# VHH binders against Phototropic-responsive NPH3 family protein NPY3 (NPY3): the designs that were tried, part 8

Target 1, 272 residues: Phototropic-responsive NPH3 family protein NPY3 (NPY3), of Arabidopsis thaliana (Mouse-ear cress) (q9fn09r205to476)
Amino acid sequence: DWWVEDLAELSIDLFKRVVSTIRRKGGVLPEVIGEALEVYAAKRIPGFMIQNDDNDDEEDVMEQRSLLETLVSMLPSEKQSVSCGFLIKLLKSSVSFECGEEERKELSRRIGEKLEEANVGDLLIRAPEGGETVYDIDIVETLIDEFVTQTEKRDELDCSDDINDSSKANVAKLIDGYLAEISRIETNLSTTKFITIAEKVSTFPRQSHDGVYRAIDMFLKQHPGITKSEKKSSSKLMDCRKLSPEACAHAVQNERLPLRVVVQILFFEQVR

## First folded at step 1 (VHH)

Design n02 (framework vhh_enristomig)
Fold by ESMFold2-Fast, scan of step 1:
Structure n02 (fold): chain B 272 residues (1-272), chain A 118 residues (1-118)
Amino acid sequence: as target 1 above (272 residues)
Amino acid sequence: EVQLLESGGGEVQPGGSLRLSCAASGFTFSDYAISWYRQAPGKQREWVSTIYSGGSTNYAESVKGRFTISRDNAKNTLYLQMSSLRAEDTAVYYCATWDYEGLSFDYWGQGTLVTVKP
């Protein structure tokens, strides 16, 4: 809209006052307010559409932190007012600007409401320099925990089992893809962290475990030095009975898999 | 049948530029993440860059600021714009994709050779 772009030229204090006045008077959809916030963030926060890798401007960081905190406080409560992608961009910025725990908790909570809307690329959040990993895997674990907590509460309170199962299936697919991708690009991903994240979605409904197999295979391929015990623990994440015929054909000749797993797959193929 | 075909390689002077292309067929291109990898003589394949279905991009540290990955979904084509080329960038460049829904196999092209002359 015409006024959305004009509002992006305003100082954060004036922007907040104008948006608050619009909301107070009513007549504007929460989605339009969400759009105004997103356009404002994209224009005013450096690297918002792409993640900032450098936090070298300490004075600018303080100003950007204040700006981000104000934008988070202005987010409409309506679930559909902003996209999951926008919330994740705000989260990435909050990590880069070293925002307080309260802003990160609120963003994580809101992302947890609609985590099924995210794509794998959204979850590739860079860690601060000097850490053990290039990507912040702990933050993704936190997002999964928020999703799990909220879906458990919904399961207890209402009768939308099919909707909750669909959301869970989509998040399982998302996390399977994330684990495959992070295994490929993050050389310092530990077996313990891989398994911990996979286990959080292991009970979610799935039609196929092909995604789980893909993630395991990528992890084994990129981490050839892990122990036999670690390979066994990782392989236990998949249910061989839920592999497609194509995945079974690939797996039975896969020299990276433990022999016991290959034998198990061959046995289940026998009964098809 | 998924097929990937790379082109655009060649010889270039240090500091020069090349644009690689990868033509894709046999799958819904816009739904897939697609990557560039490279393999230098005597070395293992190394990841270079990925572009995701949503348009997000990621780069290996060694190429950040010098290479730009992009896609044209209408043409089912992936690109790698390489600038400020160095001798260390000499390699066969491959494009690759995989199915995040599940199958544990990679689709790879045949590769295109990039040689940065001394």
Scores: ipSAE 0.054, ipTM 0.503, lowest interface PAE 6.2, mean pLDDT 84

Design n03 (framework vhh_enristomig)
Fold by ESMFold2-Fast, scan of step 1:
Structure n03 (fold): chain B 272 residues (1-272), chain A 120 residues (1-120)
Amino acid sequence: as target 1 above (272 residues)
Amino acid sequence: EVQLLESGGGEVQPGGSLRLSCAASGFTFDDYAISWYRQAPGKQREWVSTISSGGSTNYAESVKGRFTISRDNAKNTLYLQMSSLRAEDTAVYYCARDLEEWYGESFDYWGQGTLVTVKP
């Protein structure tokens, strides 16, 4: 729409007034308002499509923080109005600009409503400088907690379990993928944090545990210094009975796995 | 730091053309198969196309003959040339680094996405 591009030329205060007026009059879908917000953010926030670590211009940071806070306040309440990807980009910007807790909590809540739409790359959110890890793993844990809380509440009210089970299965697959990737790229990921995140989705429906196996294997490969007790605890996340024949063939040759796990896989493979 | 960044999305009329790019960093681009996926509002992610490390290509039936995937290893960049665009091609497009097939299930390292809107 021509007006979407033209709105992106306006100051944030005028943009807010125009969008509020359009919404008040009705006749425009929430998705169109969401599109206007995304176009505005992409044009006005430097590095919005990619997390930019350059925040040493104090004046620009203050302006960007104010702009981001205003955009978050303008998000339509309708779940379908904005994509999960857009919400995560706003969250990444809020971390980069060091926005207050209120904006991050609202974004986390909204992301939790539709976490199944996210991809692994979306969850690779850079931590502020000076932390223990390069990536903010705690924020991802918060997103999972939001999803769990909201889904449990829906399960109590909803007579159709199928949709919630599908969302849980998709989030389990997403988090298995996230754990594999973060284990590969984040040397400082602790065993305790890996297990804590994995356990949050451990009861979710899955067709197989191949993704869980891959996450464990990537963690073991990149963290060879962990104790035998830590290896045992990590390996317990996987149900050997739910591995594909391909995963079993890989696992029985895998010297990183505890011997007990290899023996269990061989035992269960015999009954297929 | 492994990163995939999509660009080139926008609004186009039916029958139009658009070229998407995916800039890769933080890994040896030449060693991996890279794919394009898309997700329309309210729908599951759909595989669109894959290009192998050796340059072999594969396409979803819905885009065969209309889309062309290519890669520039010198620039660590993946491309998707889209032609004869239809309303049903409206989606957020993602690039993803393919994983080994050895364990039956796979997950991909995904980019942030780029929106393509085909206006009737």
Scores: ipSAE 0.006, ipTM 0.226, lowest interface PAE 9.5, mean pLDDT 82

Design n04 (framework vhh_enristomig)
Fold by ESMFold2-Fast, scan of step 1:
Structure n04 (fold): chain B 272 residues (1-272), chain A 124 residues (1-124)
Amino acid sequence: as target 1 above (272 residues)
Amino acid sequence: EVQLLESGGGEVQPGGSLRLSCAASGFTVSDNYISWYRQAPGKQREWVSTIYSGGSTNYAESVKGRFTISRDNAKNTLYLQMSSLRAEDTAVYYCAADSPEWYELLSKGEFDYWGQGTLVTVKP
């Protein structure tokens, strides 16, 4: 609390020693240690709390990289000690400072434990310069893979189907929203990458496929030059039988969809 | 009934500043992804900035560092603070909302809930 602000004035080495000593003595909740790390990061990492995707003003890359690596090493193991939002801010900083794979792998693992808490904006992580896309879509794919791997292990070991299904439904909603947004803002997103990401959450429980349809429509709108085969492959991601009446009404007027998809929607709407 | 109403546009000199407002009714701005778009004379509409439900923000490359998107949840209002304005920023500015029920808007022939726009003119 009161000591948290004082600790944020210390060098990273001294901060680590003090926090380590506090943890060894006990009596402090993991959430309080998490708070201390977040306050320290907010004060010492330029742009950390702005919650935007443009932090190009780095005066001292080596110092910032070392600082971030140390903070990641200090994260308490307890799942609720830090928020998903804080972990994603650390991940964004790790990409910006070009930290090694070790730190990114640990952050990705931690984020995968609670990916359902993330927002679409959280997943818009800028790519390093020189790539084909402005946003790092591969890193998001890695986060989804971590969530899938961890959830599959839980499914095999326990009978918490309801809790796991709720998390899966929330992640499906998140990724449907992410695909719609990245399709809107990223002109170089390939059809293959769009489909690969969508397929990773295709088996997750959903109330409807309206979110999938929205993502497909946004992709088709922003990528009018793709082939007929690519349009067909993208459209196959949605189950027309699971569209709401409102989505069906929109889809049958949608000139961007392949004709066969419109015909299928009309047929299934007739028999519902 | 969902409505968006933009205001705050006007004529400014290069290097000047303006703050645009978007008053929302019929939905909650803190729960939605809300964006600013603009349409310059003779061009298609282009995306300018978005604020997400969690408070994260994103900006088009041409406006980064000059524009700031924000919201006042108590007033249910979205803002765009524009600084260091250039002739290229001359456009009609629109706010647009997206929601989990976006398909209800599209079934009415609408892409998103769009306002009527507010004109910004940067005069050399």
Scores: ipSAE 0.032, ipTM 0.477, lowest interface PAE 5.7, mean pLDDT 82

Design n05 (framework vhh_enristomig)
Fold by ESMFold2-Fast, scan of step 1:
Structure n05 (fold): chain B 272 residues (1-272), chain A 121 residues (1-121)
Amino acid sequence: as target 1 above (272 residues)
Amino acid sequence: EVQLLESGGGEVQPGGSLRLSCAASGFTFSSYAISWYRQAPGKQREWVSTITSGGSTNYAESVKGRFTISRDNAKNTLYLQMSSLRAEDTAVYYCARSPLWFGELSYFDYWGQGTLVTVKP
């Protein structure tokens, strides 16, 4: 709506008052309130669209923290009111501004409700300065755990296997893509962490294991010094019978894969 | 939401040409490798061509020299210029997005709904 852009020019206190009045009077969809919050955040929070881990100004950080906490408190309870991407951007900002544990827990819970809507770029969350990795992989693991926990509760209460399987399949694709990308850009990613994350989605339904192969290959490429045992453990994540013809053609020329895996792929490719 | 919408298909005579388009929305188009796949009646989908975010291109041997993949990042559009069309090129052509990864192997993040190309004898 046109008035949403106008609201972004208001102070946070006036913005909160106006939005509260609109919600009190009714007649506006929760999605419109969500849009107003997103437009406001994009205009008022530096680096909101692209996370920045540089926070040299303590006074500015405190002001941004207060603003972010206010926006999180204003999120409508309806799941469809805001996108998963917006929630993840708020989470990225909460990490950058050192917001309290309560805001991060609430955002993680809400993200877990709709994690299948996220894209790989959404999950590239910068770690605090001084860590071993540039990106915060532990926070992504937390989001996956939240999704798993909520989906297991739905499985127990609802016999909606088709809906849950669809969500799980989409999250499996998302995490396969995330693992490939983080392996490419993060040389300090441990084999243990890679396998731990991959295993969390390993039982999810999949049409193919092309994404799993891609993730393994990128990991092996960036970690040529890993042990034979580590290569074996990583390769076990992949079911070679579920690889596409294109993936098989790539894999059989791939010197990074253990020889026995290449032989197995060649065998199963011939019987398709 | 991520969407890919193919267009430009139709009926063409053997030896003719067609240009397919794939309009992308809901993501940063310039950051992704995008591929063309096709599925002939009664057969499984096969890879046709890929263009990376940097502009590098790869082609299936069956179409190399006849098809040209290109992209226009300003218009969020992928193209497939097809020339010297054969009866064997008859298929539904699909646009598919790869995740954020620069590599030779494409993995399908999202599929379009397809556009039908029929080469009439």
Scores: ipSAE 0.000, ipTM 0.137, lowest interface PAE 13.8, mean pLDDT 81

Design n06 (framework vhh_enristomig)
Fold by ESMFold2-Fast, scan of step 1:
Structure n06 (fold): chain B 272 residues (1-272), chain A 120 residues (1-120)
Amino acid sequence: as target 1 above (272 residues)
Amino acid sequence: EVQLLESGGGEVQPGGSLRLSCAASGFTVSSNYISWYRQAPGKQREWVSTIYSGGSTNYAESVKGRFTISRDNAKNTLYLQMSSLRAEDTAVYYCAKGRYWSGSYKFDYWGQGTLVTVKP
């Protein structure tokens, strides 16, 4: 709506007051309130569309933290009111501004409700400066755990698993892509952490294990020094029987894979 | 801020030995995996060896049984003990820690390198 952009010119206190008045009168859909919050955040939070790690101004950080906390408190309870992408941008900002655990917990809970809508790029969340890794992998693990917990609760209540199976398949694809990308760009990713994350979605339905293979191959490629035991453990994440003919052709030429795995792929390719 | 400084390179006869050192600052070697790479003139940089946070080690096939990677946690220093050196081992040797990103720039944590020359 036309007034949404005008609203973004207001101070946060006036913005909150106006939005609260509109919500009290009940004349506007939750989705429109969600739009107003997103437009406000995009205009008022520097780097909101692209996470920025370079803000060292303590006074500016304090102001941004207060602003973000206020926006999170204003999120409508309706699931459809805001996109998963917007929630993840708020989460990225909460990490950058070092917001409290309550804001992070609420955002993680909401993201878990619709994690299947996220893209790989959404999950590339930069860690605060001074750590051993550039990307915050633990926060992604938390989002996956939230999705798993909520999905298991829905499985107990729902009579049909079709909707949950579709969501699980989409999240499995998302996490396979995330593991491939984080393995490429984060050289300090441990084998233990890679396996732990992959195992959280290992039981999810999949049409093929090509995505799992790509993730494993990227991890092995960027971590050439891992032990034979670590290569074996990582390779066990994929089911060779579920690889496409194209993936099999690639894998049998792949010196990065343990020889036993290559032999297994050749055997199953001959049998099928 | 992360810094890596290699030392110990020099000229050696075939069959000889050298010990390379990599002094690290700005991070703890016992908590990270760190690798040795080498680059011969006109060739691509190749991986030589890695030591993991847990102390496990791995080696390129061309150096297995001849090179040993180790670390001294108290000195925050990485080592590469090279024995039975061959002419093909002639290269600039680098130690490397993982890459970081800040804003739109990538920061590579590589040392300046130390030259090893194997001459008859």
Scores: ipSAE 0.000, ipTM 0.114, lowest interface PAE 19.8, mean pLDDT 81

Design n07 (framework vhh_enristomig)
Fold by ESMFold2-Fast, scan of step 1:
Structure n07 (fold): chain B 272 residues (1-272), chain A 123 residues (1-123)
Amino acid sequence: as target 1 above (272 residues)
Amino acid sequence: EVQLLESGGGEVQPGGSLRLSCAASGFTFSDYAISWYRQAPGKQREWVSTIYSGGSTNYAESVKGRFTISRDNAKNTLYLQMSSLRAEDTAVYYCAADLGYWLPTESDEYDYWGQGTLVTVKP
């Protein structure tokens, strides 16, 4: 697909005109348009494949901001047209170039349509300088809220319980993993924020609460100075009845857990 | 590869002061919370203080108002300024960083500890 590579050499204005013309004339799948946008972004946006570019030039930032705005406006409406990973890369770039609320809101909406496709690494979005945290946790909370809102709407309209439950289970696994990793690497993560995010997916289907336990344990491990009340509140997020034998064996030896929680785990393992 | 090296311990009189240092290498120091722990003879290791990447701090109740934790990210060094020292502060002091896996397993395998520095408060 030589023409996709050739389009990436065009200015953003010409690129938009050509792609819009191709799309209007038909005969090209939305997925092919999505590929053209991704190839263009990868070639034209510094650090797009890896969020490690810090651009301090005012003129360059404005140019990149306009380019991102245009690319977002060109995204096909079809869900399968672009991957969740591509949308998250666009979101990361929008944070780096400090794009407006309009672009971030549209990207968050699109990501929420297919959040179950993301991996933990995708959600590790670096915050702009001057904030309290290295990673932007609020943006991840926004993505979860978007998924929740859209899923609740689908639950009311669709009779596809199996598909919705599968998506919810995958997002619960994703967020459990995200909470564990962000607790390990983000030292300024508050107990309130940790609990708020965890509670957003607490009602989602899970095969076990091992992931919830991992997240809690990592949070307690990286925040040894939190109060007994905070430890209890965090521990309440997991259902001790749903822990695997392996998780129970680990928890029995875990001095970071409140004694009450250890006793409950032992009790429920005994009656299993 | 990850190394933590404590220094600054010694003998002091009650009410005295000491400044402990911990030199870190093998990881991006500025990205992680680093803690001080201590272990008195015949006792379990106890947490003393933590400083987060953003500079916020937390302290064990027994040392609040007497100890101050700080960091120098340019030097990859953690400090503990101890004042109003008491006999019960006598312990080996350890610098600790948790850079390990999020998967639950034996937790001590994920902790990176220094060799410790002895603080003795004598009358």
Scores: ipSAE 0.000, ipTM 0.114, lowest interface PAE 13.6, mean pLDDT 81

Design n08 (framework vhh_enristomig)
Fold by ESMFold2-Fast, scan of step 1:
Structure n08 (fold): chain B 272 residues (1-272), chain A 123 residues (1-123)
Amino acid sequence: as target 1 above (272 residues)
Amino acid sequence: EVQLLESGGGEVQPGGSLRLSCAASGFTFSSYDISWYRQAPGKQREWVSTIGTAGDTNYAESVKGRFTISRDNAKNTLYLQMSSLRAEDTAVYYCATEYDFWSGYEEDAFDIWGQGTLVTVKP
């Protein structure tokens, strides 16, 4: 739209006033308001499209924090008004600018409503400097918890099992992919945290456990120093009966897997 | 964000030289074997060279003695120095991290292959 680009040049206070006036007058869809917010964020927040690990001036951080808080407060309540990707970019900025708990909780709640729309790259959120990990894994766990809580509420309201199962299957695929990638790039990922996240989606429907096996294999490959007990606990996350023939052939040759797991795979391969 | 970005391609005459670069980001570059692959028009992708974490190198028979692979872990960059170029070296060149069973696993968030860089050897 003609006005969307022009509004992005305004101060945040004036932008808020103009958007509020447009909304009061009516005739504009929530999705159009969402577009205006996204265009504004992309132009006015440094590094918004790509999370930046660079140190910011403290005064700039305070201004960016206030701007982000205002944008979050302006988000339309309609689920379809903004994309999951935009919400996650706002969340990444809130971590970078060290925004308060309230804004992050609201963003997490919103993301939880549509987590199945996210991709693995969306979930790679950089942690503030000085922590033990480069990526903020706890925030991803929070997003999964929000999704779980909200889907349980929908289940209680007698919503279609097919719809809920589809969303759960998509999130299981997303988290399996996330665990594989974070295991590859995050050297300080603990076995406990890996298992905790995997367990949150363990009951979700899946066509196969190839994704689960890939995540486990990547974790084992990048963490060769873990104990035999830790390897066993991690390997218990997958159901060997649900592996594809190709994954079974790979697993049988996989020196990283506990012998017990290899034996189970061979057994189930024979009874197919 | 895992990213590989190739550069340095162009047009060159037979017998000429080019140096290709691959800039890596979003992963611990120094911990992986990194490879160069190429794909000529109408052909399958072909492995060209690999450099290991310890600096050990391997080359396809067709490029051995003409190409040199190297890495700069401080810059997260992979290089391919190409010499004595021939018409059959004409291809899009790609860099890729360690190729294993999971390299064929479909994942929309990550492309282990960059955009590639075109090398054309023309008289």
Scores: ipSAE 0.015, ipTM 0.307, lowest interface PAE 6.7, mean pLDDT 82

Design n09 (framework vhh_enristomig)
Fold by ESMFold2-Fast, scan of step 1:
Structure n09 (fold): chain B 272 residues (1-272), chain A 121 residues (1-121)
Amino acid sequence: as target 1 above (272 residues)
Amino acid sequence: EVQLLESGGGEVQPGGSLRLSCAASGFTVSSNYISWYRQAPGKQREWVSTIYSGGSTNYAESVKGRFTISRDNAKNTLYLQMSSLRAEDTAVYYCAAQYLPWYSSTDFDYWGQGTLVTVKP
């Protein structure tokens, strides 16, 4: 809308007051309110579009924390009011500013409502300094759990099975891509965590398991020291019958895969 | 910066032969998963052949025994030797590359502009 840019010039207190007045009077779509919040956040939160450039002093962090908490409190309840990308940017900021559990829970719930809209880059959320990993993998697991819980509730209603299957397929593709990328860039990703995340989307509909194969292979490539048992457990995530001919041709030459898996692929390729 | 440039297409009679070339720049042919695809007028793009970083090859069933994929590492060039050409082989031929060899053959990082092959009865 025409007034959205003008609202971004206001102090947070005045912005909140004006938006509350607009909402009280009605006549403005929740999506327009969502747009106003996004424009305001982009203008007022340093590094919002990129995630914090600098971790300056405690004073600045406290001020940004308060601003972020206020913006989260103003999010319209309507699912369509804000994009998944905006919610994830708010979540990234909440991690950087060390916001409380309340803000993170609400953001995670909302992201779970539309996780299929996210891209792999959105899920690469940096962990706080001093942790065991550079990226916060637990937060991504929480987002997947929210999606699963909410989707299971919708399945019970049996009113949108086709729509739910499309959402599940898109989230499966998203998580397969995320696992491949996080395996490449996060050296401290454990086998247990990799498998746990992959298993959460293992029953979702997929056109092929090429994405699963890539994720497994990227993990094996970056973790050459894992045990034979760990390699077997990881490889079980993949259904060899659902691999493309190209993936099969690559896999049968892949020395990182357990021999048993290679033999299974050769067998299924022969009977195809 | 990465570029793939196909050449060698043209008109040929059924039963004839053609050799297509794909010159790569900003990209190393010998260390990557590189494929040939083709697209006939009004049809979807179809996989033809792949050569893997280790030198192993694979072919679509429709071209097995007739087409041979190869590469010249020194020239950083991919080839497709086509023999016993049929009218159904008429298509624009593309080379496609990805930096991660285990990625799906349908999701490539780089594509060339294509070269037209016409098999006239």
Scores: ipSAE 0.018, ipTM 0.130, lowest interface PAE 6.2, mean pLDDT 81

Design n10 (framework vhh_enristomig)
Fold by ESMFold2-Fast, scan of step 1:
Structure n10 (fold): chain B 272 residues (1-272), chain A 123 residues (1-123)
Amino acid sequence: as target 1 above (272 residues)
Amino acid sequence: EVQLLESGGGEVQPGGSLRLSCAASGFTFSDYWISWYRQAPGKQREWVSTIYSGGSTNYAESVKGRFTISRDNAKNTLYLQMSSLRAEDTAVYYCAKGVEYSDWDEYTVFDYWGQGTLVTVKP
């Protein structure tokens, strides 16, 4: 609401005190508290809406780290209180400011509760300076692991199998898209890492394997130096029987695919 | 810039029909599969239907035989013809762009969502 903008002018200590008082008195929805936190973060954390590469001095980094840690500690426990996009922005900031393990673990857990709400761009999290890759792929793997673990627990407790299948299908599409994009922009993405991430969502419900094919082909296109064995292992991730006629038409002319894979696709071809 | 704009929602009685449209811009529409999703109040977003670039289609079991997805590539428009509507079909309906696989020079892996259109089935 409009008073939420006014709170963003306060010091972090005063902001925390005011928000805590509002929550103690009750009558305010967790979503409103979540909105106040997001507005505060967007105003006070440099590059919060867009992860930037500007060098901050050491004192500024320490102050931003403390600010972020305080905001994370203020997150309402209710799942609906904050969006997945906001949580991922907090996670990106925690990586940039080199925050402690505890904050990253809590954010990863919360993101895992609603990973199906994320888009591919959300998962392009920049690694800290000095790393061998531009993007932090390990952190994305952690988010997938959190989703898998929590969904398995939900399957045991809740009889909403259709809802869980829908969430899994959405996450499978998200990760197929992520794998294609990260393959395009990270020359140092290993075949092992690509396969490991893909396998985590391989059993999830899918309408087709077109997204899987796309991810594989982008990986092959951007990593021409991999071995024939690596190409074969990557190609095994897709089920040729689940490709659309359009994907089959594309694949049979694709010189990047192993010949044996092209032959299998032709064998299962219904329309050419 | 990729844009998806849904329309056609409204209030309808049980057993009624509605036709949803999704106007697309900012990408080569004919090269992508496009899907319909919906989100009912208090529930997670669920997949409804997909149509591939060549015209083949898939449907969620709950809508199979009642909904028909179609596309007009000349108009860059996706449609969802809904028939025999039930109370449980009440939701905000979204269209979503899939990933490209036919033209590598214009390849994109981003999934984009429209703003949605509300469908309410009143008893």
Scores: ipSAE 0.000, ipTM 0.128, lowest interface PAE 14.7, mean pLDDT 80

